# Miniprotein binders against q58433, part 40

Target 1, 377 residues: q58433
Amino acid sequence: MLFMKYEGEIAIGPVHPTMLEPHRLRLFIEDEIIKEAELVIGVNYRGIELIMEGLPPEKISILSEKICGICSHIHVWCNVTVTERGCDIEVPERAEYIRAIVEELERLHSHMLLFGHAFEVLGFETMAFRAFMIREPIMQILGEITGGRAQYSCPIIGGIRPRCNIKESKIPALLERLEKFEENLKKLLERTVNDPMIMSRIKDVGVLDKKTAKKLHALGPTARGSGIHSDMRKMGQVPVYDNFEFEEIVFDDGDVFSRLAVRFYECFESVKIIRQGLKDLPNLDKRIYNPNYELKEFKPIDVYNEAQRGQVYYSYGLDENGRVRQVKIRTPTATNLACMEAILPGHHVSDAELIIASCDPCFTCTDRMIVVKENKI
Below, E stands for the ipSAE of ESMFold2; O stands for the ipSAE of OpenDDE; V2 stands for 0.75 times the mean of E and O plus 0.25 times the DockQ between their complexes.

## First folded at step 25 (miniprotein)

Design z2 (at its last look DockQ between E and O 0.68; V2 from the best seeds 0.00; counts 0 for: pae E 11.6 > 1.5)
Fold by OpenDDE base, look of step 25:
Structure z2 (fold): chain B 377 residues (1-377), chain A 93 residues (1-93)
Amino acid sequence: as target 1 above (377 residues)
Amino acid sequence: SKITVEVTIEVDGKTYPFEFEVKSPRRLMWKLFQLVYKLEDNGVKEVEIRVTAKSPEIAELIAFFIELILERAGFTDIEVRVEGDEVEVRARK
């Protein structure tokens, strides 16, 4: 029996492959069934941490923004928060509200990008294009608020950039666009859940049980899809979110459907947060930046936030010269991919890309699944 | 089937054509984003985009997507034509 070992390699890279090596999943396939999966972690944040070491905190914020093009805001926000907490810097309430609004917009566009990709993987190209069209108005809103299209550059130490201030006169138009987005999202959801062909491909596929998810430290929607409460916004780690009424979306089945459903339904919660934030903004103080701060020495402080993919962690200290020391950065991607590695064996090779996609790894435009047929003679 | 995209940009009275082929909606999306950034960085005032889609339904969706992207790029005069599986978009800024 000629065992054709098919080695499929899926490269899952960050948006800027020049700075970070992509993660790779190697699939060992026999008779179209995945026998083994091997995750090779390409991205070592240690390199970025070492570059940040000894720099001023303002400069490391610029570097943090470049780590990920899709989740640039959350990296910058976490980064500045370390300095703000370590130095006891007051951040104006309006600035924190705008940081949250921009983050939820980032969450929305990222989830829509994932939905488009998932539909593409499923062979539903029409639905993929619809998801991308629904996403675009969110990108327009982000552009109008931040003046940036790829990099928002919204947070700074002590607040936000002046250009990122949401003018009261723009709020009605933003709300109207958000309403239209929500309506279109409802239609997309309805079409998805009522399509038996879609549902048959995502239900009971790629099951991550709660025990395995806990053991492997699943985070964000990947954890929540397996019945684990995991949202830093609800855990008191990001105080500004205490001003908003929203639900943590959790599903118990742990399949591809559950991981996608968590993201679909939390989009509506993100819309609720944005609406509440925009509603309150006119009543808040107009200050968006505290210029009256002093940098002081502090020991490394742990900061957590909730990116679209899950918990983000930043930690560093400042020395007596105002230079960052002992930088640590963690993102949820590695642990969530490790969960997919664990569940891939036993599945048909045709489900592999979908299972991997369901944890929302950072997709690049160069993502290629290469199936290498090695004839072991 | 591939999606073929032909782009003609005008900068300072010179026309620059370029073409690309994509196999997937996601790749099309990324290429269109890259195009938008390029248009903005170079101060392009006029653009023509032609796309051959896989179906008329997809052509319509592509047309709307291109329109939205060009609006984001600051184009104010956008003409969209869809004929079967072919999309033609002209925009001025």
Scores: ipSAE 0.361, ipTM 0.791, lowest interface PAE 1.4, mean pLDDT 85
Fold by ESMFold2, look of step 25:
Structure z2 (fold): chain B 377 residues (1-377), chain A 93 residues (1-93)
Amino acid sequence: as target 1 above (377 residues)
Amino acid sequence: SKITVEVTIEVDGKTYPFEFEVKSPRRLMWKLFQLVYKLEDNGVKEVEIRVTAKSPEIAELIAFFIELILERAGFTDIEVRVEGDEVEVRARK
């Protein structure tokens, strides 16, 4: 008899004007069952690392902002932290608080975007709209703090930009808007877990067991959905978070439900962090910038932080002329996609987009899943 | 399956009607954001948006979403009408 084979290719990850080739996941399909998946790496951080080599650290902050349009704040924060630690530069406590508040706002809007995407992939249009509507007030708050909806960085070496200082007179309104977001998020979660049709589509699907997740070095909510504790904010890597009471969220089953549930509950923890930070700001010293720093030579050091998708890693040194050397940048995207490569075989092709979405891919990139040819043998 | 959006804008006393169709909530969100940027870039003072949704429940959600994005664009005089699966929003600065 004849066996019908299909080859599909999905462009995955951020598509930024300066980054021409997204990651691709090739699917080899027989009778609508995925037989094999192959990750083809498209993004080349080595190219960005090479461009940064030999530049002043202030200029690499500009480039780090451009690495990811959704998460530019965390990249700039990591970059300035390498220089701050390498040069022993004091950063005002108020600046550290605002850096964290902005990152947690970024986590909220990014997780909400993923929820909307996942619901749309599943065909639950009403739920997708709810997620997007709940997200918009967070985008508005973020724009008010950072100067617009553009990916404009808040951190600078030694502090934050003056525009990003949060006026104390605005804090009561911000707290009220955050409370409304929390109420709507709770309703969204309740609607999700109480809908048997939604739950039947996400529970026990796309399982990444703990052993495989460890072997493939899963990061972020992908890892935490499979029972792995990995949050850099709780591991002492980002000191400002020691001032906030919050929990690392971990689920054990490794399915699509678990990866989404990690993100849902992380949103509640982000709300707790932002609320605590906003309430503390009026009692902090008003300094937001250290004007009295000097750059000095240092050998490469490692900096870790926790982006919405997982660990972000920056490393470099400064030479005797104040130029950046030995740049290394790592993000969780390729590693987490390798996990999807490992678990997709055996699943029906109709589940492929959902399983991949649970890894937090580029919102627009997942619309490009195609079956590129049919083969007869 | 499809959501039809009809837009009428006013620039310098002249009206410009146009329409588009979208197949998904994500595409609607994208197109409406593009519209908001167009309105801001061109200094548009008055806009009318009509949407034919898939269901009355979706129509109510779309109406709320459109009101939110128009408020962000600086429109303060917003009239929203929802009738069945039809949405009509008129907004002025």
Scores: ipSAE 0.000, ipTM 0.439, lowest interface PAE 11.6, mean pLDDT 81
ESMFold2 (binder alone), look of step 25: mean pLDDT 77; pTM 0.732

Design z3 (at its last look DockQ between E and O 0.49; V2 from the best seeds 0.00; counts 0 for: pae E 6.3 > 1.5)
Fold by OpenDDE base, look of step 25:
Structure z3 (fold): chain B 377 residues (1-377), chain A 93 residues (1-93)
Amino acid sequence: as target 1 above (377 residues)
Amino acid sequence: SKITVEVTIEVDGKTYPFEFEVKSPRELFQKLMQLVYKLEDNGVKEVEIRVTAKSPEIAEFIALFIKLILERAGFTDIEVRVEGDEVEVRARK
């Protein structure tokens, strides 16, 4: 039995410049069938946590923004929320609305990246390019709101940056762009579900059953694709979302199709949230930042939010000197990849990349070559 | 087949050509996004991008995508040419 060790290193994960090693899946293959998969987790959040230890909370926000280029907003939002809750800092309602709007835009563009990648893996290059083009208007909206491309820097302790305030005069144009996005997304969905070649490659492939998903602590769309309710926005963890009507998208089949379908359909829910948020904004108080807060000592507080990949967790306390202590950060990537590791055995090697992609591992933020300019600290 | 991308940028009256090869649409996207960020960070006022696509259909998509990215980068004068599988985009701001 010639064990061809095909050490296909699939680099999965944010290549943080400080992270020498992306997540890697090692596949052991016999007769083109995966016999074993080994997940090597390259992202050491413990290193980031240690760097954050003893810093002011404002500096931690800057570091959080650098953790992931695709999901930078959610990290910053979770980070500031810990301080806000620990210090009883009132955040203006308008600021929370804009935080949610920016997050749903981040969700949209991230899902479009995944769709583009999935189509590429499937050999449908034209559809990959279509997905990337559909994404671009969302990036333009984000740029118009935040004044930035990859790092929105929207949340700050006590609210949002003044530049991130959505002017009422821009709302009609934003709504028009969202409508066009939604129409294009519908067309993309229709083309996908009506292509038997695509459907044959994604249905009944890479099945993560509900029991295994629970056992391995699947999160976000990966969990929801296996019939598990898992959305922090619906679990009362992010109060601003209580202002919006939207559905949690859940599928039961646990296959690649289900994990992709969850993301396709939740894009429409994200658009609904953004529309509702934009509609309400003119009626909200104009305040976007609370300048009248004091930092106080508090014990570590747990904060949850729902990134595009699932639950994000931040926890820390502040000491008597206003320094962060006992930092903990968790992202859904490790547990979701572990789910893919568990289900890969028995599949043909040609399905491996698609199965892995279907959990949306944080592929290196294309946007950030963090050229670590050695800024001399 | 590799996709070859040729980029010429003008900075302070000097022209800087560079080339890169990509193997996939995703890689192309990634490299183009990185390029656009570099263009913004360096205050580039003029850029030319040439791409050889795998097909004329893909060339049209690449052209449109490059245009959209450059528009987002603040370029206002964008010329797009597609000839078969060859894409040429020139932009100024």
Scores: ipSAE 0.145, ipTM 0.683, lowest interface PAE 2.4, mean pLDDT 84
Fold by ESMFold2, look of step 25:
Structure z3 (fold): chain B 377 residues (1-377), chain A 93 residues (1-93)
Amino acid sequence: as target 1 above (377 residues)
Amino acid sequence: SKITVEVTIEVDGKTYPFEFEVKSPRELFQKLMQLVYKLEDNGVKEVEIRVTAKSPEIAEFIALFIKLILERAGFTDIEVRVEGDEVEVRARK
């Protein structure tokens, strides 16, 4: 009996001369059906944690920016927050607002990038172009606020970088641009849900049921697509968000549609948060930085925040010499890929890229599924 | 199935034509952004970009995108022409 087994790999994460090797998801395919999936861990947070040991906390921010090019802001924000809370450093309210505004702008552009990629995987090129065009104005706003092209990190211990302060004279134009983005997002959503060809490819596909999602500790929109409340912004972990009215978005069916729908509706919630934040800024104290602090020794504390892909966790302490100790960093990507690993067997190979993409594993242009053909004799 | 982007830049009165290919919408947007950053970093004052899209609708998106990123790069004299699938953008600082 002769069977042909196909083995494919999808590299996930950045490929960069100074970065760790990306994650890979190996697919073993027979007769166009996935029989087995194997996650090969590439990014090694233990190695990053070891490099950070013994450094001053300002240096941790630099390393944190390099963990993920799409989500560098959240990592820097988590880092400064550990030190700020451990040393009882007051952060001006205006700075916390701007930190949140920048994070929500990053959530918008990241979700739009995923929508464009998902449409590409499905072969709906015009929809992919629509998503990328809707995304571009958000990228321009981020560049104007932060001065960065690929990394939009603005937090510093005690505040934000002066360049990142949002001039009040610019707020009306920012609100208009945000309104236009919202209008275009509504049109994209309408086109998607009213297209039977798109819906047939994403509904009831790649189901991660609630029990399995809990067992495997799914995070972020992956968890919220399976009926699990998991948003750190709503769980009291990020105090500045208590100033904004917004909803945690949860769907129950656990399919690709649900994971994408969570992200679509989260974009509308992010617009609400940014709008509220921008409208409040003129009425806040103008301070953006607290220069009057001293670092002190503290035992490790836990900081949680909600990145575009889900929970980000940072923990460390400072020793008596102001050096970082006992570093722990956790992000949702490996955990959510493990969920995809668990549900891929039994699916047709033509759905594989879509199912994997639906947990937003940070695909790069060099990441491709590699099908390896094996002949059995 | 690939889209070819043809670029002509002018530096010190000399013209430098080149082109690149893209396989997907994501690659197109990424390479166009990278192109504009390189134009900015090298002080290029004049550029012409031509793209043959797969459809008139895609051509409209590409034209708008190119105009937006050139404006960000400081080009103030931007002429855009879209005819069917063909996009031509000429820009000067």
Scores: ipSAE 0.117, ipTM 0.652, lowest interface PAE 6.3, mean pLDDT 83
ESMFold2 (binder alone), look of step 25: mean pLDDT 75; pTM 0.711

Design z4 (at its last look DockQ between E and O 0.02; V2 from the best seeds 0.00; counts 0 for: pae E 20.1 > 1.5, placed apart)
Fold by OpenDDE base, look of step 25:
Structure z4 (fold): chain B 377 residues (1-377), chain A 93 residues (1-93)
Amino acid sequence: as target 1 above (377 residues)
Amino acid sequence: SKITVEVTIEVDGKTYPFEFEVDSPRELRKKLLQLVYKLEDNGVKEVEIRVTAKSPEIAELIAYFIELILERAGFTDIEVRVEGDEVEVRARK
């Protein structure tokens, strides 16, 4: 077995600078076929958890926002929700609606970033460019709502920041931009599914069967691409989503196509959620923050939400001094990458990057595929 | 045509220019990320990035990625200019 040690770092998307140790996949290749894949988990959430230990919950929110550059909102939202539930803090309905709207915008821009990257990996530069251009209006909307394109800092304990309040006068313009986005997304979808060259590269490639997906605890679109229902928004874990009509997108084939298709079609569901949220906002109470809360001691509480990549989990308690204790954070990236690790063997090396990309590893959390070529001397 | 990138960083009142060429937007992103890591590690307070793209459309994309990367690097004052195929981004911490 000539293990060609090709230390080729395939950068899997934009690495966030704050990620000291990104997740890496090492590929062992023989005759252009992947024989083994090794997942090296870089980000030790345990380190972050230890830093959070003994801090006030407000400071933990600041740290949580820095964990993931693409999914910062969901981390902050989960974080504040632990304190809110543990302390019985009422959050104004308007604040929860805006949290959901911002999350679905975060989902949209993240999926468009993935599509752009997938098209680049496939060699379809024009399609990649189109996906990135379709993303820009979403980033503009996020900037207008939150005052920042990447770090929204929208949730706070008891509600949202005043700057994140969506003014009724802006709603028509936001809806118009969403309509244009949806039209462009439909065009992109149509072009993709009707291109036999694209479809030949993504169908029946990188198959994660339902049994393996369950065994390895696949989450989010990775699980849903293998016929597994896995959406915390539909499982009653995020009550604000009960106000919205939307579908959980599931595909059964478990291939690269299915994992991409789940994300494509759920973009339309995200648009539906945002439209419903924006429609209801004028009829809701104007309060966006509960200033009249008290922190109290509570034992660790489990909080779940659905990031663009799948289930996010936060848990901690507060001690008698209002300090966070027993922090636990879990993201879907490690389990989804482990699914790709399991299915990579037997594939041609030219499909490796696409297979890995199809689970949408947090490009901020995953730096490098290292191809290890062992020269047998 | 190659994508030409000119980066000027200011560290402790000194300006350091860096220039590199890339063949693709993907390679550009990779190099920009590596650069931003270096910027964070070195306490860079101001950065200027100029990029000449292959097309105006690619320029807009590049501008967006640069902005996103710089925001994540903790820059709060980011100015983006796109003129044809040329991108200029200035950012301050």
Scores: ipSAE 0.044, ipTM 0.413, lowest interface PAE 4.2, mean pLDDT 83
Fold by ESMFold2, look of step 25:
Parts: sequence; structure tokens; C-alpha cells
Structure z4 (fold): chain B 377 residues (1-377), chain A 93 residues (1-93)
Amino acid sequence: as target 1 above (377 residues)
Amino acid sequence: SKITVEVTIEVDGKTYPFEFEVDSPRELRKKLLQLVYKLEDNGVKEVEIRVTAKSPEIAELIAYFIELILERAGFTDIEVRVEGDEVEVRARK
């Protein structure tokens, strides 16, 4: 009577090394079948929440940028929004548009990175390289706008950095580059869905049913792949998105295919949003920053936004001395990992990486898995 | 807590040292804004700014503010380098 136990770790992006303890997903394996999955919660956000306590709001923007290497913009955007709403600071419309455009560009490159990783896990090297090649022009556009490929210092309290302003003369070229990206994305999608070998690996695999997804509070594409409407951009939480025509993407089957399909179609919706935003910019007032604001005491304000992986939540207030208090930061990673506890048992260990990737991007998951062997009588 | 900042500005080959202390990042931003507005009022088209802060964290904050303020003032060729406690800025219109 022999069985093997297997321990895997899921990292959630870079934060200051001494503050970061990754969440871990431990896999217990017998005869190459996953018998149990156990989530071990890290304390990553508790540490940074404590460091932010008592700081001026401008200083916490710098810390929020460093929480995630591939989604820094959404964290900075959420953070500045808390202060803006709590202090009744008017943000220029043009700045809100550019914040949204940059976020949707970030969604595009993040989804393409996930597709490349998923193809690598499946052994489809040529498709992985195609995904990375399609992604690169988006990274170049982001670098031109924000000055960074991995860290995006675009939102500031009251607006955006002037360097992030999108000059009207650049818009035609940006639209053409976006159209080329869309064409290449269509080809990638067609190659994927028309390849029976790919489809056999992702259809009906790793099913998260709707009831379980609701019970575990799944977020983002994980939830939307299981039939749950969860997109903060459609729920009135991010007002600038009311200016754009786009659809919330929802699939019902809850399998790996569905979660990947949500992301594929979200890319097309992001293209629609970016195109509309770029075309509207010339018609907007040219102001991008409100330098004449005053901070005031406020009780904690809740801010929600929709990152590529799902809902991001920031909350804090300012005390009478202008210091940040009662910081709470939540990202979708922990709840999406909890869904893995429900999905993984019963699957062959060879499917684990794909299932995990389909619920939450992980660049280093395979390097952090530890096989545990235990003999019992 | 005090934020102590030593600034050296070079314009047209002349060097202008400044030193100030502020009680908060908001007042730091106001001081840096005031400094850059004086450059703008004097028609400065090219400037080199060197800043010595009391910590690397403050140096990064100063670099963040200076770049934003210079961009608002119309400078488009801005080079910012942070090394330890020091910030080096070269900007031109």
C-alpha cells in the first residue's frame, strides 16, 4: 500500500522580497491521480497593508505599483481612486480614458502571456511562440505610452503622468497596430479551435461547476467560465467604462476550454474598448491632471476594478493628520486558488499545470511543486 | 518626520544650490513644483538637477515628482536616474 504526496506552490507576482510569502497549493498524489489539493494561504497582502498604515496617500501609490509584475497599472489605478473619491478630487475625463486604455492594453498582453504559457504546458511550442510574437507589439505600445513594460507608472492622484498622454498625431498608427494585433489574434483562435489535439486536452477538463464557483466566490475569467457574471467594468464600479460599447464574456461549461475562451474573447472586447477610446480622445478636453486638490479626512472608501485575473479591491481612509488608515487590499488569486482545491481531485497529475494556468496565471508553478512520498500500513 | 532635500540646479553653466526641509510628501511636491515654476518663469529650456535625499525611498519619491512636474512644465526630453540616495535629472524642451 504505497502512495505519493505532492506539494505544489503558486506564486502571486513580485512584491518586496521580505514582505512576500506566496500562497501554496499542495497536491497529494497516489498512482499519478490527485487525491487532494490543499491551499495554504500566504500573508502577502497583510504585510504590505501594515507597511502602508500611517503613510501619506502619495507614498502608497509607489508601493501599490510593486505588488504585481504583470498587473501594476490596475493596482495603482485602484489606489489613487480611493483617495480621489474620499477627497472629492475631480479627475479629468481624458485621464480616465487613458487609464482605461492602458488597463485594456495590459489585459491584452497578460492574456497573450497566459496563452503562450498554456501552449507550452500542452507541448505546442509553435503555437506558444505565435502567442508571444502577437503579444510583443502590445508591450511596445505600452512602453511608448508609459515608459515601462513590466511596471506602469501612469495614474497619479488627480490624473495621469503627462508622458502618458496620447498625442493625437499618434492615434492613426496606434489604431493600425491594434488592427494588426486583432487579425493575428483571430488566426491564433482559429488554429486553436480547429486543432483536435489541442481541443481534446482542454474540453471537459478541470470542470468548475457554477454552484461550486459561487460557494467559493470565484472571480474573473475563472468565474465567467462557469456562468457567473462578475465583471466590475459592467457593474458600474468603474464609471469610465460606461462610455464604451463592449460585452461581458461568459461561458457556462466551467472547463479549461471555457476559461481560456473567456480570455480569448475578452481580448477582442479589449480591442473594441481601446479603439473607441483612441477615437474619442481628440474630442475630449486636453487636461490630464488636477494639481489643485486638498486632502481631507475620510472614512474607509471601497474601490473595485477588474484586473485581468478578476476583481481587485482597495479600501482605506485618511485620518485627521492626512495619514492612510485601515488598509485592505484583495486580489482574486486566493479565491481562485481555493477553486483549485475543488477542481483538482480526481485528475491525473499531468493535467494539474493546465488546470491551474486556466484559473490564474502562474509563470513558475511547476518549479515550486514538491513530491512527497509517504508509506502507510 | 522631516524630509531634508539638497538640490543643485545647473542652467547655462551656472550652478544654484538649494536646501529645504518639509514635513510631508505633499509639501515636498509643492516645493518641487515651486522650483520648476521658477525655471519656467525665467524661460529655462535646458536644466540639470541633482538631488541628495536622506534615504533611497525619498529619492525615488523625489524622482517621481520631478519627472511629473517637468512634464507639466513642457519639458519633453527628460532623463531621470536614481542611484541610492541621489537623483540626477537632465531635461530640455
Scores: ipSAE 0.000, ipTM 0.190, lowest interface PAE 20.1, mean pLDDT 79
ESMFold2 (binder alone), look of step 25: mean pLDDT 82; pTM 0.781

Design z5 (at its last fold request DockQ between E and O 0.66; V2 from the best seeds 0.00; counts 0 for: pae E 3.7 > 1.5)
Fold by ESMFold2, look of step 25:
Structure z5 (fold): chain B 377 residues (1-377), chain A 93 residues (1-93)
Amino acid sequence: as target 1 above (377 residues)
Amino acid sequence: SKITVEVTIEVDGKTYPFEFEVKSPRRLLAKLYQLVYKLEDNGVKEVEIRVTAKSPEIAELIAEFVKLILERAGFTDIEVRVEGDEVEVRARK
C-alpha cells in the first residue's frame, strides 16, 4: 500500500478534544527507494501529564486506560502500583497473580492481532484469518475474567475489582482452553516457518542492528529481536513474576522475522505463566483487595512494567492533599517507531508497511500512508 | 475481491435486514465486533448472518470465527452451514 496515511487517535474523552493529535507517517522516495521516513505518533504525553496533575490517584486510572485502547490493563496496573508503592499499601498475593494473568492474556491476544496484521500486509489472507480465529478464544477468556466492555479495568488501588476474581471451579476449563490455544499456535508457527514465500518476505528484511537499537533505545520485542535483553519482568521490576518460571526470548538478527519470532515465542511463555498462575490460585489466600490503606504524601516513585510492546514507565508523587504531582508517562511505541524510521531508508517502498508493523506500533488502523516522490526541504 | 455480509436481526417480531462489504480480514473483524455490540445493545434474540467469502477455505474460517463471536455475545443455539464460499449462520438466545 504505497499511498497510505495512518491516522490514529488516543482519546482522552470527555476531557478535552485538543489532546488529540494526528499520527504522521510519511515516506520520501526516489525511484521507489525510501530516502527518508517520518514516523510520529499523535499522543501528547505532556498534555496527558498536565491533565493528570492535581487529580486524585483513583481518577488517574480512567485517563491511563485511554492512553492505549488495546493495552489499557498495563497502564492501569502501572498507575495503581505507583500509589501502592508510594503509600506503602500491601496488595494481596492473589490480586497480584490475577493482574499478571490478565496482562499475559492481553499479551497473547495483542501478539495474535499483530500476526494477523502482518499476514494481511503480506497478502496472506488465509493466514491472517487463522491468526484472528486462534485469537478469539483468548478474547472470550478475558471477557469471562474481567467482565463488561471495560475488560481491561481489572486493577484498583490495593487489589483487583471483585468481579475479576477467578473462581476455582472455572480453572480446569481455562487450562484446557489454553492447551488448545497452544496447540493451534504451534501449527500456525509451523506453517509460517515452513512456507518459503512467507519466509522470503520477512527474513533479512528491515534489519535493526544491535548498535542502532541500543543508540535509539529500542524496547520490548523490537529490542529483543536485535539481541538486547530488555524485559522488565526479568529485570526485577515486576515482583509477582518471580513466582513464575519463564524465559526472556531474544533473537540476534534484527530482521522482521526476528521481531515476529520474539513475539511468537513470547506467546508460549505467556501460556506457561498463565497456566502456572491458574494452577496456583486455589492455594492462595482468598483476599483480592486491601481495604485498610491510607493515602499519604510521597515523592515521585518510578514504576516500570513490560507491556506487549515493551517497557511502560509511570512516575508521580502525591501531595499532602492526596493529589497527583509531577506526572511522567512513557510508552515504547514512540522509541520503537524511531528505530523503524531510522532503518527504512534504502528499502523498497513495498517493504515499508511490513517493517513499520514489525515493531507493533500502538495506534488505530488507517487507510493511507503518504508517499512523497520528491525529497524537498 | 470483496467479502459480503448480510445480516437479519429479529426484534419483537420485526425483521431488520442490512448488509456491508469489506475488502480485508481486519476490517471484517472490526465490523463483526461492531455487530456484536449492536446485538447486545438492542437485546437481539435472533440473528441470521450470511457471508459470501473469497474462497471455500476462507469461508470455513469465517464460519468458525462468526460462531465464536456469537457465543461470546451469549447466543447458545447456533447453526452454521458452509457451501463452497457461502456461509450461513443462524443464532438464537
Scores: ipSAE 0.423, ipTM 0.818, lowest interface PAE 3.2, mean pLDDT 83
Fold by OpenDDE base, look of step 25:
Structure z5 (fold): chain B 377 residues (1-377), chain A 93 residues (1-93)
Amino acid sequence: as target 1 above (377 residues)
Amino acid sequence: SKITVEVTIEVDGKTYPFEFEVKSPRRLLAKLYQLVYKLEDNGVKEVEIRVTAKSPEIAELIAEFVKLILERAGFTDIEVRVEGDEVEVRARK
């Protein structure tokens, strides 16, 4: 058995070592065809949950921010929301709007990062660079709002940090940048869909049928690419989104194209949400933080939100001493990767990286694809 | 083909050169972000970046991208030169 270790580095990580071990897919290949795929889940959420156990809620927010380098905002937002709901803490409307705006900006830059990676995997390096360039204005907006690099630290219990308040005087410039982003995104989309070489590589490849997606509990854009409605923002789980008009993007074909297309088109919906949020902000109360709250004991409650990859879940209670208990965290990556594991067999090895990338595994949480080639001697 | 990046930074009147090679746009992006964070953390006021790209078309894209990243890092005086597959960027703040 000549084990050809093809170590495909799937990790698109920012520099910060995530506390989380990467997920690994091990592929068993015969005659260039994937015979079996094995998902090794590296992320031990149990470890993080155990570290959080018995800490004050303010400290677990710091830990939640470190879980994912790309989706740090959504983790912090979910985390603080548990305490806010459990303690009946009023969050100012302006703070919730800014939380949503920052989340949609996080969604945008994450999707652009995925598009750049997908083009790279396809061998379209010029388009990869274009996608990364289109991303930079979003990163600039995030920097201007949050003052942060990879970690925005926007949500706190009872609202947002004072530095994350969007000043009315900055709104016109933010809108202008957003418009330019949208125009560039349209151009990128047009170039992509009109390139037959790209389309031939992503259509009818890596098909996750609706039945299999349901069975394996696909989430977010992975589920939506297989014709499943799966968006916590539309399911009433995140009330602030009821203030915004936007569509849930769903495709039925379940292929790589569909999973990428969901993300492409939902970028435009994210832009719509941000525009609406920024438009309403001047008319909202100026309060961004409720300092007048008390922590109280409560039993574990379930909180859901919609990350760029799909449903995020946080649950914990507070004891009589204000310490978190029974911490539970779930991210969509494991279930979505399990969907890719299920569909990889029968595909050519050259499609494996693209199929895996199409579920947008947390690039900070995915390190290496190991290809094991069994040469029958 | 590899993308070669040469960086020269000036700190307290001393020049520090370093170089790296990358094979992919994604890896280039990651390394450039690392660089920017390092520049910010060390209070670097002047940087020179030279990049050898795979093609003139990619060189133009890299040049624009490097400029955008440096602008985000707070550099205000940015000079960009592209000659064939070679990019030279000088930035000050």
Scores: ipSAE 0.615, ipTM 0.880, lowest interface PAE 1.0, mean pLDDT 87
ESMFold2 (binder alone), look of step 25: mean pLDDT 75; pTM 0.697
ESMFold2, fold request of step 26: ipSAE 0.334, 0.380, 0.369; ipTM 0.775, 0.798, 0.791
ESMFold2 (binder alone), fold request of step 26: mean pLDDT 75, 75, 76; pTM 0.718, 0.713, 0.730
OpenDDE base, fold request of step 26: ipSAE 0.545, 0.547, 0.558; ipTM 0.861, 0.860, 0.863

